# Ledger of designs, part 201: VH-VL binders against q9nrl2r1430to1533

Target 1, 104 residues: q9nrl2r1430to1533
Amino acid sequence: GGVHELSAFEQLVVELVRHDDSWPFLKLVSKIQVPDYYDIIKKPIALNIIREKVNKCEYKLASEFIDDIELMFSNCFEYNPRNTSEAKAGTRLQAFFHIQAQKL
Below, E stands for the ipSAE of ESMFold2; O stands for the ipSAE of OpenDDE; V2 stands for 0.75 times the mean of E and O plus 0.25 times the DockQ between their complexes.

## First folded at step 15 (VH-VL)

Design T21 (framework fv_iluzanebart; at its last look DockQ between E and O 0.61; V2 from the best seeds 0.00; counts 0 for: pae E 2.5 > 2)
Fold by ESMFold2, look of step 15:
Structure T21 (fold): chain C 104 residues (1-104), chain A 124 residues (1-124), chain B 107 residues (1-107)
Amino acid sequence: as target 1 above (104 residues)
Amino acid sequence: EVQLVQSGAEVKKPGESLKISCKGSGYTFDDRWIGWVRQMPGKGLEWMGMIYPGDSDTYYSPSFQGQVTISADKSISTAYLQWSSLKASDTAMYFCARHTFDFESGYYEYFDYWGQGTLVTVSS
Amino acid sequence: EIVMTQSPATLSVSPGERATLSCRASQSVSSYLAWFQQKPGQAPRLLIYDASTRATGIPARFSGSGSGTEFTLTISSLQPEDFAVYYCQQYDNWPYTFGQGTKVDIK
């Protein structure tokens, strides 16, 4: 890792948050709006949590950071049918992520 | 150091409007829910509602729905609580508080940092 | 709405003695319960979350226990700075609610 990897993680999270399709992923899914979500998704994660972990230097390896981002997309596809706005946004953001992650 | 700094005490008359503020620092303001809590004189704590400043998603306790407006301006890291027409019964201390992350529980709705409080006095 | 009921309303305790505070929920909240301390003129501070986990920097004399509908906060050896009002809060079901408070006074 080191300082250059931390800056790269930070920049990638900023780019993901700024992306138009980030809206389903900015924060944890609300139990108020989606009461059954946490019955189905056992390892919830979102961009705000990932940014906090970057800021606290909790990722030792780039693979750990990538795994959290991929978990975020996997949760989206597990919970949401493929034709939903959430799943479609997830597909587009994941494609963007794969392109940007090659810079790590 | 995480801080929530609230605007100063207010003395108002019934029927007047009011907007009080809560400025967050020492963390990524956009990424955390901010809640508002009322404490009437000599009484306990009442949860009023919360906002996610990153997208302005907002929830109200049913007893406060339609009674106040919760908003945020993330460009200046500030959340607001607002009345269009104050009542004497609005006399209270108002706290803002930040919700925490708790990855183990999967529920992130308890407060880890509190503002100092804003005393609002509405003359009867 | 889940009603949180704290007892007693006031607890008189001598310094160095044990204080035991009760919080009861009108329906199960599992372990999604926090305890807060509030001193006069101050904001509340978090003591315990998830029913029994001490927040960072909270002295070991504070302990929480319980699950479901019945919860307890224990202060094993009361210090002068512990005289305050204590609140429980559930965060299992919307809307989230506080108990009415237990005041811990010098006996």
Scores: ipSAE 0.471, ipTM 0.852, lowest interface PAE 2.5, mean pLDDT 90
Fold by OpenDDE, look of step 15:
Structure T21 (fold): chain C 104 residues (1-104), chain A 124 residues (1-124), chain B 107 residues (1-107)
Amino acid sequence: as target 1 above (104 residues)
Amino acid sequence: EVQLVQSGAEVKKPGESLKISCKGSGYTFDDRWIGWVRQMPGKGLEWMGMIYPGDSDTYYSPSFQGQVTISADKSISTAYLQWSSLKASDTAMYFCARHTFDFESGYYEYFDYWGQGTLVTVSS
Amino acid sequence: EIVMTQSPATLSVSPGERATLSCRASQSVSSYLAWFQQKPGQAPRLLIYDASTRATGIPARFSGSGSGTEFTLTISSLQPEDFAVYYCQQYDNWPYTFGQGTKVDIK
């Protein structure tokens, strides 16, 4: 493909992925590591999926994009207790996201 | 267009090391698993393992654990399969394949795109 | 690991006839089952995923059915280009194992 100026959504996803606390969210949770994850989480989502949706222009509104990101965090907090590394990372990353989302 | 392009055929001797490659294009390489499949001459397909280039998370089939090393360099959209010491029994065709997911279900599912294969011949 | 067993090993079919291939799993794989076609000197090509969903660009004559431990790939009317080896693969549990393959050749 050609070189394109990143959209606001694309840029924000790049920033989220590069964040130190993105590691729980880079990809979908592995059933190999967490066999019961998908018994609990019914709408799984991750940054790689969100990025692909952005790349395919599936988000027509900023609210749709934000909803998916919030779902990603919601899933994390639903499955992981507050004292876990995943939940702590999610808390920090979500705070970062909320700041950046003001630019959308 | 999604493509996986593998490195060329290799002719090696037992005991030699080897590293073959699989370069992805037409998609965000970091965001999809890449798997390796062995096919010995006249035989079926054997899943060896897979890697997620985004964070280098890697899984090996028990049969291949410790026998090979799977790695990736996301900066050049390339996955690797390597041996430290080849055996004659390593003679085979090796395929890389992209793992995909369903946007609606949110599950990692099937492998949809394959490389053209790399023939590795190990003989004295 | 989950063992996938395909039958028959070889299926001889005349052009235009129906071909039925079986794939059995040693334990339930739900619907996480894919079918691949491989021709000599080529990489496998995805035909069916999730047991019954036809991949993009795959002719309608190919269909998949089944769930749990028993799966079937059907070619309603075999075409000359369909003579190949067919593999099933489960991706419910790691490692993602393949069947040993069914060779469909011309009668």
Scores: ipSAE 0.707, ipTM 0.907, lowest interface PAE 0.7, mean pLDDT 94
ESMFold2 (binder alone), look of step 15: mean pLDDT 90; pTM 0.918

Design T22 (framework fv_iluzanebart; at its last look DockQ between E and O 0.72; V2 from the best seeds 0.00; counts 0 for: pae E 2.04 > 2)
Fold by OpenDDE, look of step 15:
Structure T22 (fold): chain C 104 residues (1-104), chain A 124 residues (1-124), chain B 107 residues (1-107)
Amino acid sequence: as target 1 above (104 residues)
Amino acid sequence: EVQLVQSGAEVKKPGESLKISCKGSGYTFDDHWIGWVRQMPGKGLEWMGMIYPGDSDTYYSPSFQGQVTISADKSISTAYLQWSSLKASDTAMYFCARHTFDFESGYYEWFDYWGQGTLVTVSS
Amino acid sequence: EIVMTQSPATLSVSPGERATLSCRASQSVSSYLAWFQQKPGQAPRLLIYDASTRATGIPARFSGSGSGTEFTLTISSLQPEDFAVYYCQQYDNWPYTFGQGTKVDIK
């Protein structure tokens, strides 16, 4: 394919991935490391999946994109206690996302 | 089009080091696990391990733990498999493969694309 | 690790006949089971994933069934190009182990 300018969704995902607090969200939680994760979280999602959906133009509305990002954070806060590094990172990243999402 | 292209055949002697490569294209390399599979001559497939290029998270099969090193350079969409000291028993075909996921289920699933393989021959 | 056992080791089948390949897991792998086809000198090709879902571009004559510990790959009418080695693989638990393979050759 040709080189294209990143869409607003693509750009935002790039910014989220590059953020220092993205490490809990880069990929789906490993069942190896967290055996009970998928017993608790029924709609798992991560930035790599969201990026793939963006790349395949699966988001027709900004609200759909935002819903997936919010689901990602919701899952994090559902599984991780507030004092965990993951939850703290999620809190910061979500704040960043909310600021950036205003541009959508 | 998703493609995994591996480096060429290698002929080595015991004790030598080796690093073979697997370059991905046609997709976001950072976002999919890359696994390595060994196939000794006339034998079956053996998972060696896998790496997530996005953060270099790596898992090894117990049988290959400490025997090889899996790495990746996401800047050039390339995964690596290397030996510090080859043995004759390392003679085999080595495949890299992409691990995909289901958008709906949200799980990491099957390996959908494979490299063409790299033949490594180790003999004195 | 989960041990995957395929049977038979070799299956001799005539063109046009039905081929049935079995794969057994030492413990439940749910439906996290894939089937691959490998021809000499080639990389494995994905046939079935999630035990019963046919991969894109795979002919309808290939079908997968089963769950838990018992799985089956069926080729309803064997074609000349189907003579190959077939592997099952579980991806429920690391390491993602393969069966030892079933060779389908011509009778």
Scores: ipSAE 0.687, ipTM 0.908, lowest interface PAE 0.7, mean pLDDT 94
Fold by ESMFold2, look of step 15:
Structure T22 (fold): chain C 104 residues (1-104), chain A 124 residues (1-124), chain B 107 residues (1-107)
Amino acid sequence: as target 1 above (104 residues)
Amino acid sequence: EVQLVQSGAEVKKPGESLKISCKGSGYTFDDHWIGWVRQMPGKGLEWMGMIYPGDSDTYYSPSFQGQVTISADKSISTAYLQWSSLKASDTAMYFCARHTFDFESGYYEWFDYWGQGTLVTVSS
Amino acid sequence: EIVMTQSPATLSVSPGERATLSCRASQSVSSYLAWFQQKPGQAPRLLIYDASTRATGIPARFSGSGSGTEFTLTISSLQPEDFAVYYCQQYDNWPYTFGQGTKVDIK
């Protein structure tokens, strides 16, 4: 998209990063800490990668940006059982994202 | 443009403390791992550890665990390598390096930008 | 930790000739293998990542190949500025480890 759309993506990513429940999503899951993660999750993504893509104007459509954010949550729910702190944080952050995304 | 600028050379005595720095600019400092690499005189390269400034998550290579402290102050875009008590065997060149992202694979653990190095000399 | 073994320790070649450097991992690192060039008094310079992908600004005469445990860096027509020490590094598993280096000298 255009300049205004990229500014909106920037603002939304900043709001996601600032959210208290962003901690599982700030960076890619560590292979050091979670050795089997990349055997299960084929399309890894995190907020730092999404922010870099916004900064470099890699998103051409709002749908591409939204798809990456939703992929991030989908990966969380695929890897983590519902009772984990990660999955609970993902549920709350996704709800926040949906509210903020109405502004796109 | 991405740049890593390290603090100047140090000449120290055994038992002294030291903290050297690596300042990043031209990118979102919080979003990239910074690692430290040691090169002893006439020797190869060895990873010491790395820190994610955004949340201070830190990993050490086993041989450096407990030997140094890696830290960052994201408010001034600076990473640090610190010794509480230097040994003559700490004499080396020390580099900082930044990880990069591969947008196609989403893996980000190779290093594309390096600081100029900080020479630490510890006389015994 | 994963041991990276480079050979030869020193490679003497003439300008314009081909140089072939080998790197072996003690266990599979898939394609998570980088090559660095280092000149005296300088920081390492990334040449190749993902075993075969040339980093931005690296001349086409540098190429990487291999996967798993065996990797090769080839310099197809050596230039005067290519005389340096070359390191391979795996980034499949922490701690990341370098090979001991191959010094490429003028023959």
Scores: ipSAE 0.547, ipTM 0.865, lowest interface PAE 2.0, mean pLDDT 91
ESMFold2 (binder alone), look of step 15: mean pLDDT 89; pTM 0.905

Design T23 (framework fv_iluzanebart; at its last look DockQ between E and O 0.61; V2 from the best seeds 0.00; counts 0 for: pae E 2.001 > 2)
Fold by ESMFold2, look of step 15:
Structure T23 (fold): chain C 104 residues (1-104), chain A 124 residues (1-124), chain B 107 residues (1-107)
Amino acid sequence: as target 1 above (104 residues)
Amino acid sequence: EVQLVQSGAEVKKPGESLKISCKGSGYTFEDHWIGWVRQMPGKGLEWMGMIYPGDSDTYYSPSFQGQVTISADKSISTAYLQWSSLKASDTAMYFCARHTFDFESGYYEYFDYWGQGTLVTVSS
Amino acid sequence: EIVMTQSPATLSVSPGERATLSCRASQSVSSYLAWFQQKPGQAPRLLIYDASTRATGIPARFSGSGSGTEFTLTISSLQPEDFAVYYCQQYDNWPYTFGQGTKVDIK
């Protein structure tokens, strides 16, 4: 998008990173700590990667940006059972994201 | 443009403490792993450990666990490598290095930028 | 940890000739393999990542190949500035490990 959309993507990513429930999503899941993660999740993504893509103007449409954010959450819910701390954080952060995405 | 600037050379005696630094600029410092690599005189490269400054998540190579402390202060874009009590065998060149991402290929993390190195000399 | 073994330890090559450097992993690292060049008194320089992808600004004479446990760096026509030590490094599993290096010397 235009300069307005790029500023909105950056602002939204900053708000997501600052949110208390961002901790499972800041960086890619560690293969050290979770050896089987990449056997299950084939399209990994995290907030640091999304921010880098925003900084490099990789998103042409708001839908592409939204798709990456939603992929991040869907990976969390696919890998983590509903009652885990990760899935609970994902649910709360996704709800926050949906509210903030109305600004796009 | 991405730069990693390390603190200057150090000459120390055995038993002294030391903290060396690596300051990043030209990118979002908190979003990239910073690793430390040792090169002893006449020898190859060894990963010591790495830290994610965004949350201070830290991994050490087994041979360095308990031997050094890796830390970061994201508010000043700086990572640190620290010894509580230096040994003569700690004499080496120490490099910091930064991860980056390749969005097109599948695995996105590799070290692409290196600091200039900090020479640490520990002698009686 | 994954042991990376480079061969030969030293490679003597005349300028303009082809240099072939080998790197073997003690277990599969898939394609998570990088090559670095290091000259005396300098930091390592990234040449190749993901086994075969040249880093930005690296001349086309450098190429990488392989996957799994066997990897090769090729310098198609060796230039005077290419005499250095070359390291392979796996980043599939922590701790990340380097090979011991291959020194490329003038024959």
Scores: ipSAE 0.559, ipTM 0.870, lowest interface PAE 2.0, mean pLDDT 91
Fold by OpenDDE, look of step 15:
Structure T23 (fold): chain C 104 residues (1-104), chain A 124 residues (1-124), chain B 107 residues (1-107)
Amino acid sequence: as target 1 above (104 residues)
Amino acid sequence: EVQLVQSGAEVKKPGESLKISCKGSGYTFEDHWIGWVRQMPGKGLEWMGMIYPGDSDTYYSPSFQGQVTISADKSISTAYLQWSSLKASDTAMYFCARHTFDFESGYYEYFDYWGQGTLVTVSS
Amino acid sequence: EIVMTQSPATLSVSPGERATLSCRASQSVSSYLAWFQQKPGQAPRLLIYDASTRATGIPARFSGSGSGTEFTLTISSLQPEDFAVYYCQQYDNWPYTFGQGTKVDIK
C-alpha cells in the first residue's frame, strides 16, 4: 500500500500498542495458556483486532472505536482479579487511553 | 494483497546449521501469528510451532521442541525457522502460514494464507 | 495430542460425482476444525474453517459438517481441478494436528 497520514484512531492504537502496559492486550488471550478464558469472556477483543478494524475502516464513529477499547478493558477486569499484573496493567493503560481519547 | 514469501530451496549436509525465512506483506505483520508446517517427502502435514511477532510469544509442538528455533523480526515482517545441526531426517518441505481472526466473531480461527514452501534437502 | 484420522485413504471418484471425506478426532475438538486442499507442488489451501464455514473464494460445491469428533467434507460435484489431497486439522488444542490426508483421484 501507499504511505498515508495516520488517522486519530490509527495513531491512538499505535500509542496503545507501544505502551509498556499493553502486553496483556496485544492479542487475544490464548486458550492454550488460559483454557477457561472463553468460557467466561464472550466478546473477546484485543489491540490487534481493533487495529485491523481501524485499517479496514470498520469504525464509522469514534464512539464505536471507544466502545471496543472499553470492552477490551472490561474483559480484562472481568477475568482478572484486581491484584493481578494483567489487571494492574489494564488500569494504567485505560487511564492513558482516557487521556488520549479526549483528542478524538 | 496478503502474501507470504519464503526463502529459496536449501541443499545442506548433516551437521550444518540453517535458517529459512518467511516474509509477510499486505497486512500488519506483528498482529498475526505465523506458523511453520513440515511436510516430509510423500507425507502429510505436521505443525511445528507458531510465533506472534508482536511480542515473540512462541509455541512448539512437542515433537519439535528443542529441535528447531522459531523467531521473528517484525521490523522487516519476517519469521524464521532454524536448525543448529541438520539431520538427514530434516529433509522436507517447510511452509509458513498466517493465522487469521474474525473480528466480527472476536475469535482467532484459522491459518488462511500460506507461503509457497521452502524445500530443504539434507544429504551427505 | 489429539489424533485426527481421515478416511478413506484414497477415494476414487468420477468427475461430476459426489465425494464424501471423513475426519475423526480422538477427542472432541468442538467446531475448531479446518479442511485443506493440497495439489502436488503447491501449498495447502484453506477450504473450510470452524467445521462448516467456507473460506473466501471457495466454490459452493465444497461444504463441511460435523462437530465434536466426527466431521465430513463434501464435494457435491467433483470438478477436474478438485483431484488432490485433502487434510483436516484441529485447532482446539495445541499442538494443532492434521489428519493423514485423503487422496481424491479420478476413477
Scores: ipSAE 0.810, ipTM 0.926, lowest interface PAE 0.6, mean pLDDT 94
ESMFold2 (binder alone), look of step 15: mean pLDDT 90; pTM 0.915

Design T24 (framework fv_iluzanebart; at its last look DockQ between E and O 0.55; V2 from the best seeds 0.00; counts 0 for: pae E 2.9 > 2)
Fold by OpenDDE, look of step 15:
Structure T24 (fold): chain C 104 residues (1-104), chain A 124 residues (1-124), chain B 107 residues (1-107)
Amino acid sequence: as target 1 above (104 residues)
Amino acid sequence: EVQLVQSGAEVKKPGESLKISCKGSGYTFYDHWIGWVRQMPGKGLEWMGMIYPGDSDTYYSPSFQGQVTISADKSISTAYLQWSSLKASDTAMYFCARHTFDFESGYYEYFDYWGQGTLVTVSS
Amino acid sequence: EIVMTQSPATLSVSPGERATLSCRASQSVSSYLAWFQQKPGQAPRLLIYDASTRATGIPARFSGSGSGTEFTLTISSLQPEDFAVYYCQQYDNWPYTFGQGTKVDIK
């Protein structure tokens, strides 16, 4: 394929993925490691899925994109207690996201 | 078009090391798990393990734990399967496969695309 | 690990006839069950996932059913190109495991 400029959504996903606190969100939670995760979280989502949706132009509005990102964080905070490394990472990454989302 | 292209057939002797490859294209390589499956001559399929190239998270089947090493280089969209010391019993066809997910449900589901296989022959 | 057992080992069927393949799991795998077709010298091809959903491009004559521990792959009218080995595979628990395969050959 050819080289072209990333959209705002694509760029933001790249920035989120590269963030130090992205590790809980790079991919869906492993059912192997967390067998009960999907019993609790009914709308799982991760950055890899969001990126794929961006690549397929599934987001027509910025609000849709933001909703998925917020869902990702919401899931994290729903499943993980506040004192967990995942929740702490999520808190920081979400703060970063909120700053970056102002550009959308 | 999603494709997995594996490295060519290998003829080796016992004790030799080997590293075979699986290159993905037509999709974001580091966003999908890549699995390895062994098929000994005339036998069935055996999951060996899988890796998530995005962060190198790796699972091994207990039967293959410590027997092989699965790795990936996401910069070139390639996954690897390697042996430090081959045995005659390692003679088999080895397949790589891509793990996909359902966008509607948001779950990881199934392995949908497969490489063409790499034949490894180990004999004295 | 979850043991997947397929039956019969070999199924001889005439073209145009119905073929029924069984797959049993040693414990429940819910609907996390896939069926693959493999022809000699080729990689496995995904036929069915989630027990009953046909993969993209798979003919309607292929259908999957079942849940828990008992699963069935049905080929409603066997075509010449359908003679192959069929594997079921559970992906509910690691390690993922395959059945030993059912060979569908011509009667």
Scores: ipSAE 0.636, ipTM 0.898, lowest interface PAE 0.8, mean pLDDT 94
Fold by ESMFold2, look of step 15:
Structure T24 (fold): chain C 104 residues (1-104), chain A 124 residues (1-124), chain B 107 residues (1-107)
Amino acid sequence: as target 1 above (104 residues)
Amino acid sequence: EVQLVQSGAEVKKPGESLKISCKGSGYTFYDHWIGWVRQMPGKGLEWMGMIYPGDSDTYYSPSFQGQVTISADKSISTAYLQWSSLKASDTAMYFCARHTFDFESGYYEYFDYWGQGTLVTVSS
Amino acid sequence: EIVMTQSPATLSVSPGERATLSCRASQSVSSYLAWFQQKPGQAPRLLIYDASTRATGIPARFSGSGSGTEFTLTISSLQPEDFAVYYCQQYDNWPYTFGQGTKVDIK
């Protein structure tokens, strides 16, 4: 990466956040709401954290950025059964991500 | 530069309402939890609750559930702490603080920036 | 709710000497422990998080150690500006809770 890649990462995060199915991914899952989440998910991540990492130039390679986004979805599918609203939203948002990532 | 600037000191009577504010700047306001901490005169620190301004998700410590209202207006980067009816025992210093994450050691939540405090005095 | 107990309540130390502050949790908080400094009339300042990691801009004379239920803050060479009350805080489980504080008096 460079300035061009940073702008592309920033734009993609904006598109993900704006998507209707982003609601499970905006911030880290709360231990108050979901007490056992962090017993199961050991590498938690969310869109607000990814945005901050983009803003602070923490991603050195595009693959690192993509890995964090895919980790976010993988965590969702690991914790949530496929019939849940969270997993369904994750499936739709992941599909959208794959389309948007190809444009960059 | 991250800053949290709180509204000024208040002198109130029991039974009056009050809403104090905490304005964040120098960061993406709606991406970070904001919490409120009470410090009674001569006492230690006590967590009251927190809000995520991005979606208004809100949590209260059990001692404060139903006693105060925590809210935010992300359009003006401001969080609020509100009483519908003040008591003399609400006399205290109130701080707001911003949550953050540790990128190096993991994705843990802790408070890294604090407002200057708002002194609330409730006396008849 | 996890109770945090600090000792001693007050610690008198001469400038240049070492200060050692203790914090005990009523149940394990793993390493999710922070230390704050509060000077008279000021807001708390974050010193240490994750039990031992210094926050940005905190001098190396501040160090934290411990895990589980027992934690220590050490100030290796006390400076005049270190006169303050020090709080430990767990953030393993909501509600987050503070210890009652240790007042460090500069003798």
Scores: ipSAE 0.419, ipTM 0.833, lowest interface PAE 2.9, mean pLDDT 90
ESMFold2 (binder alone), look of step 15: mean pLDDT 90; pTM 0.914

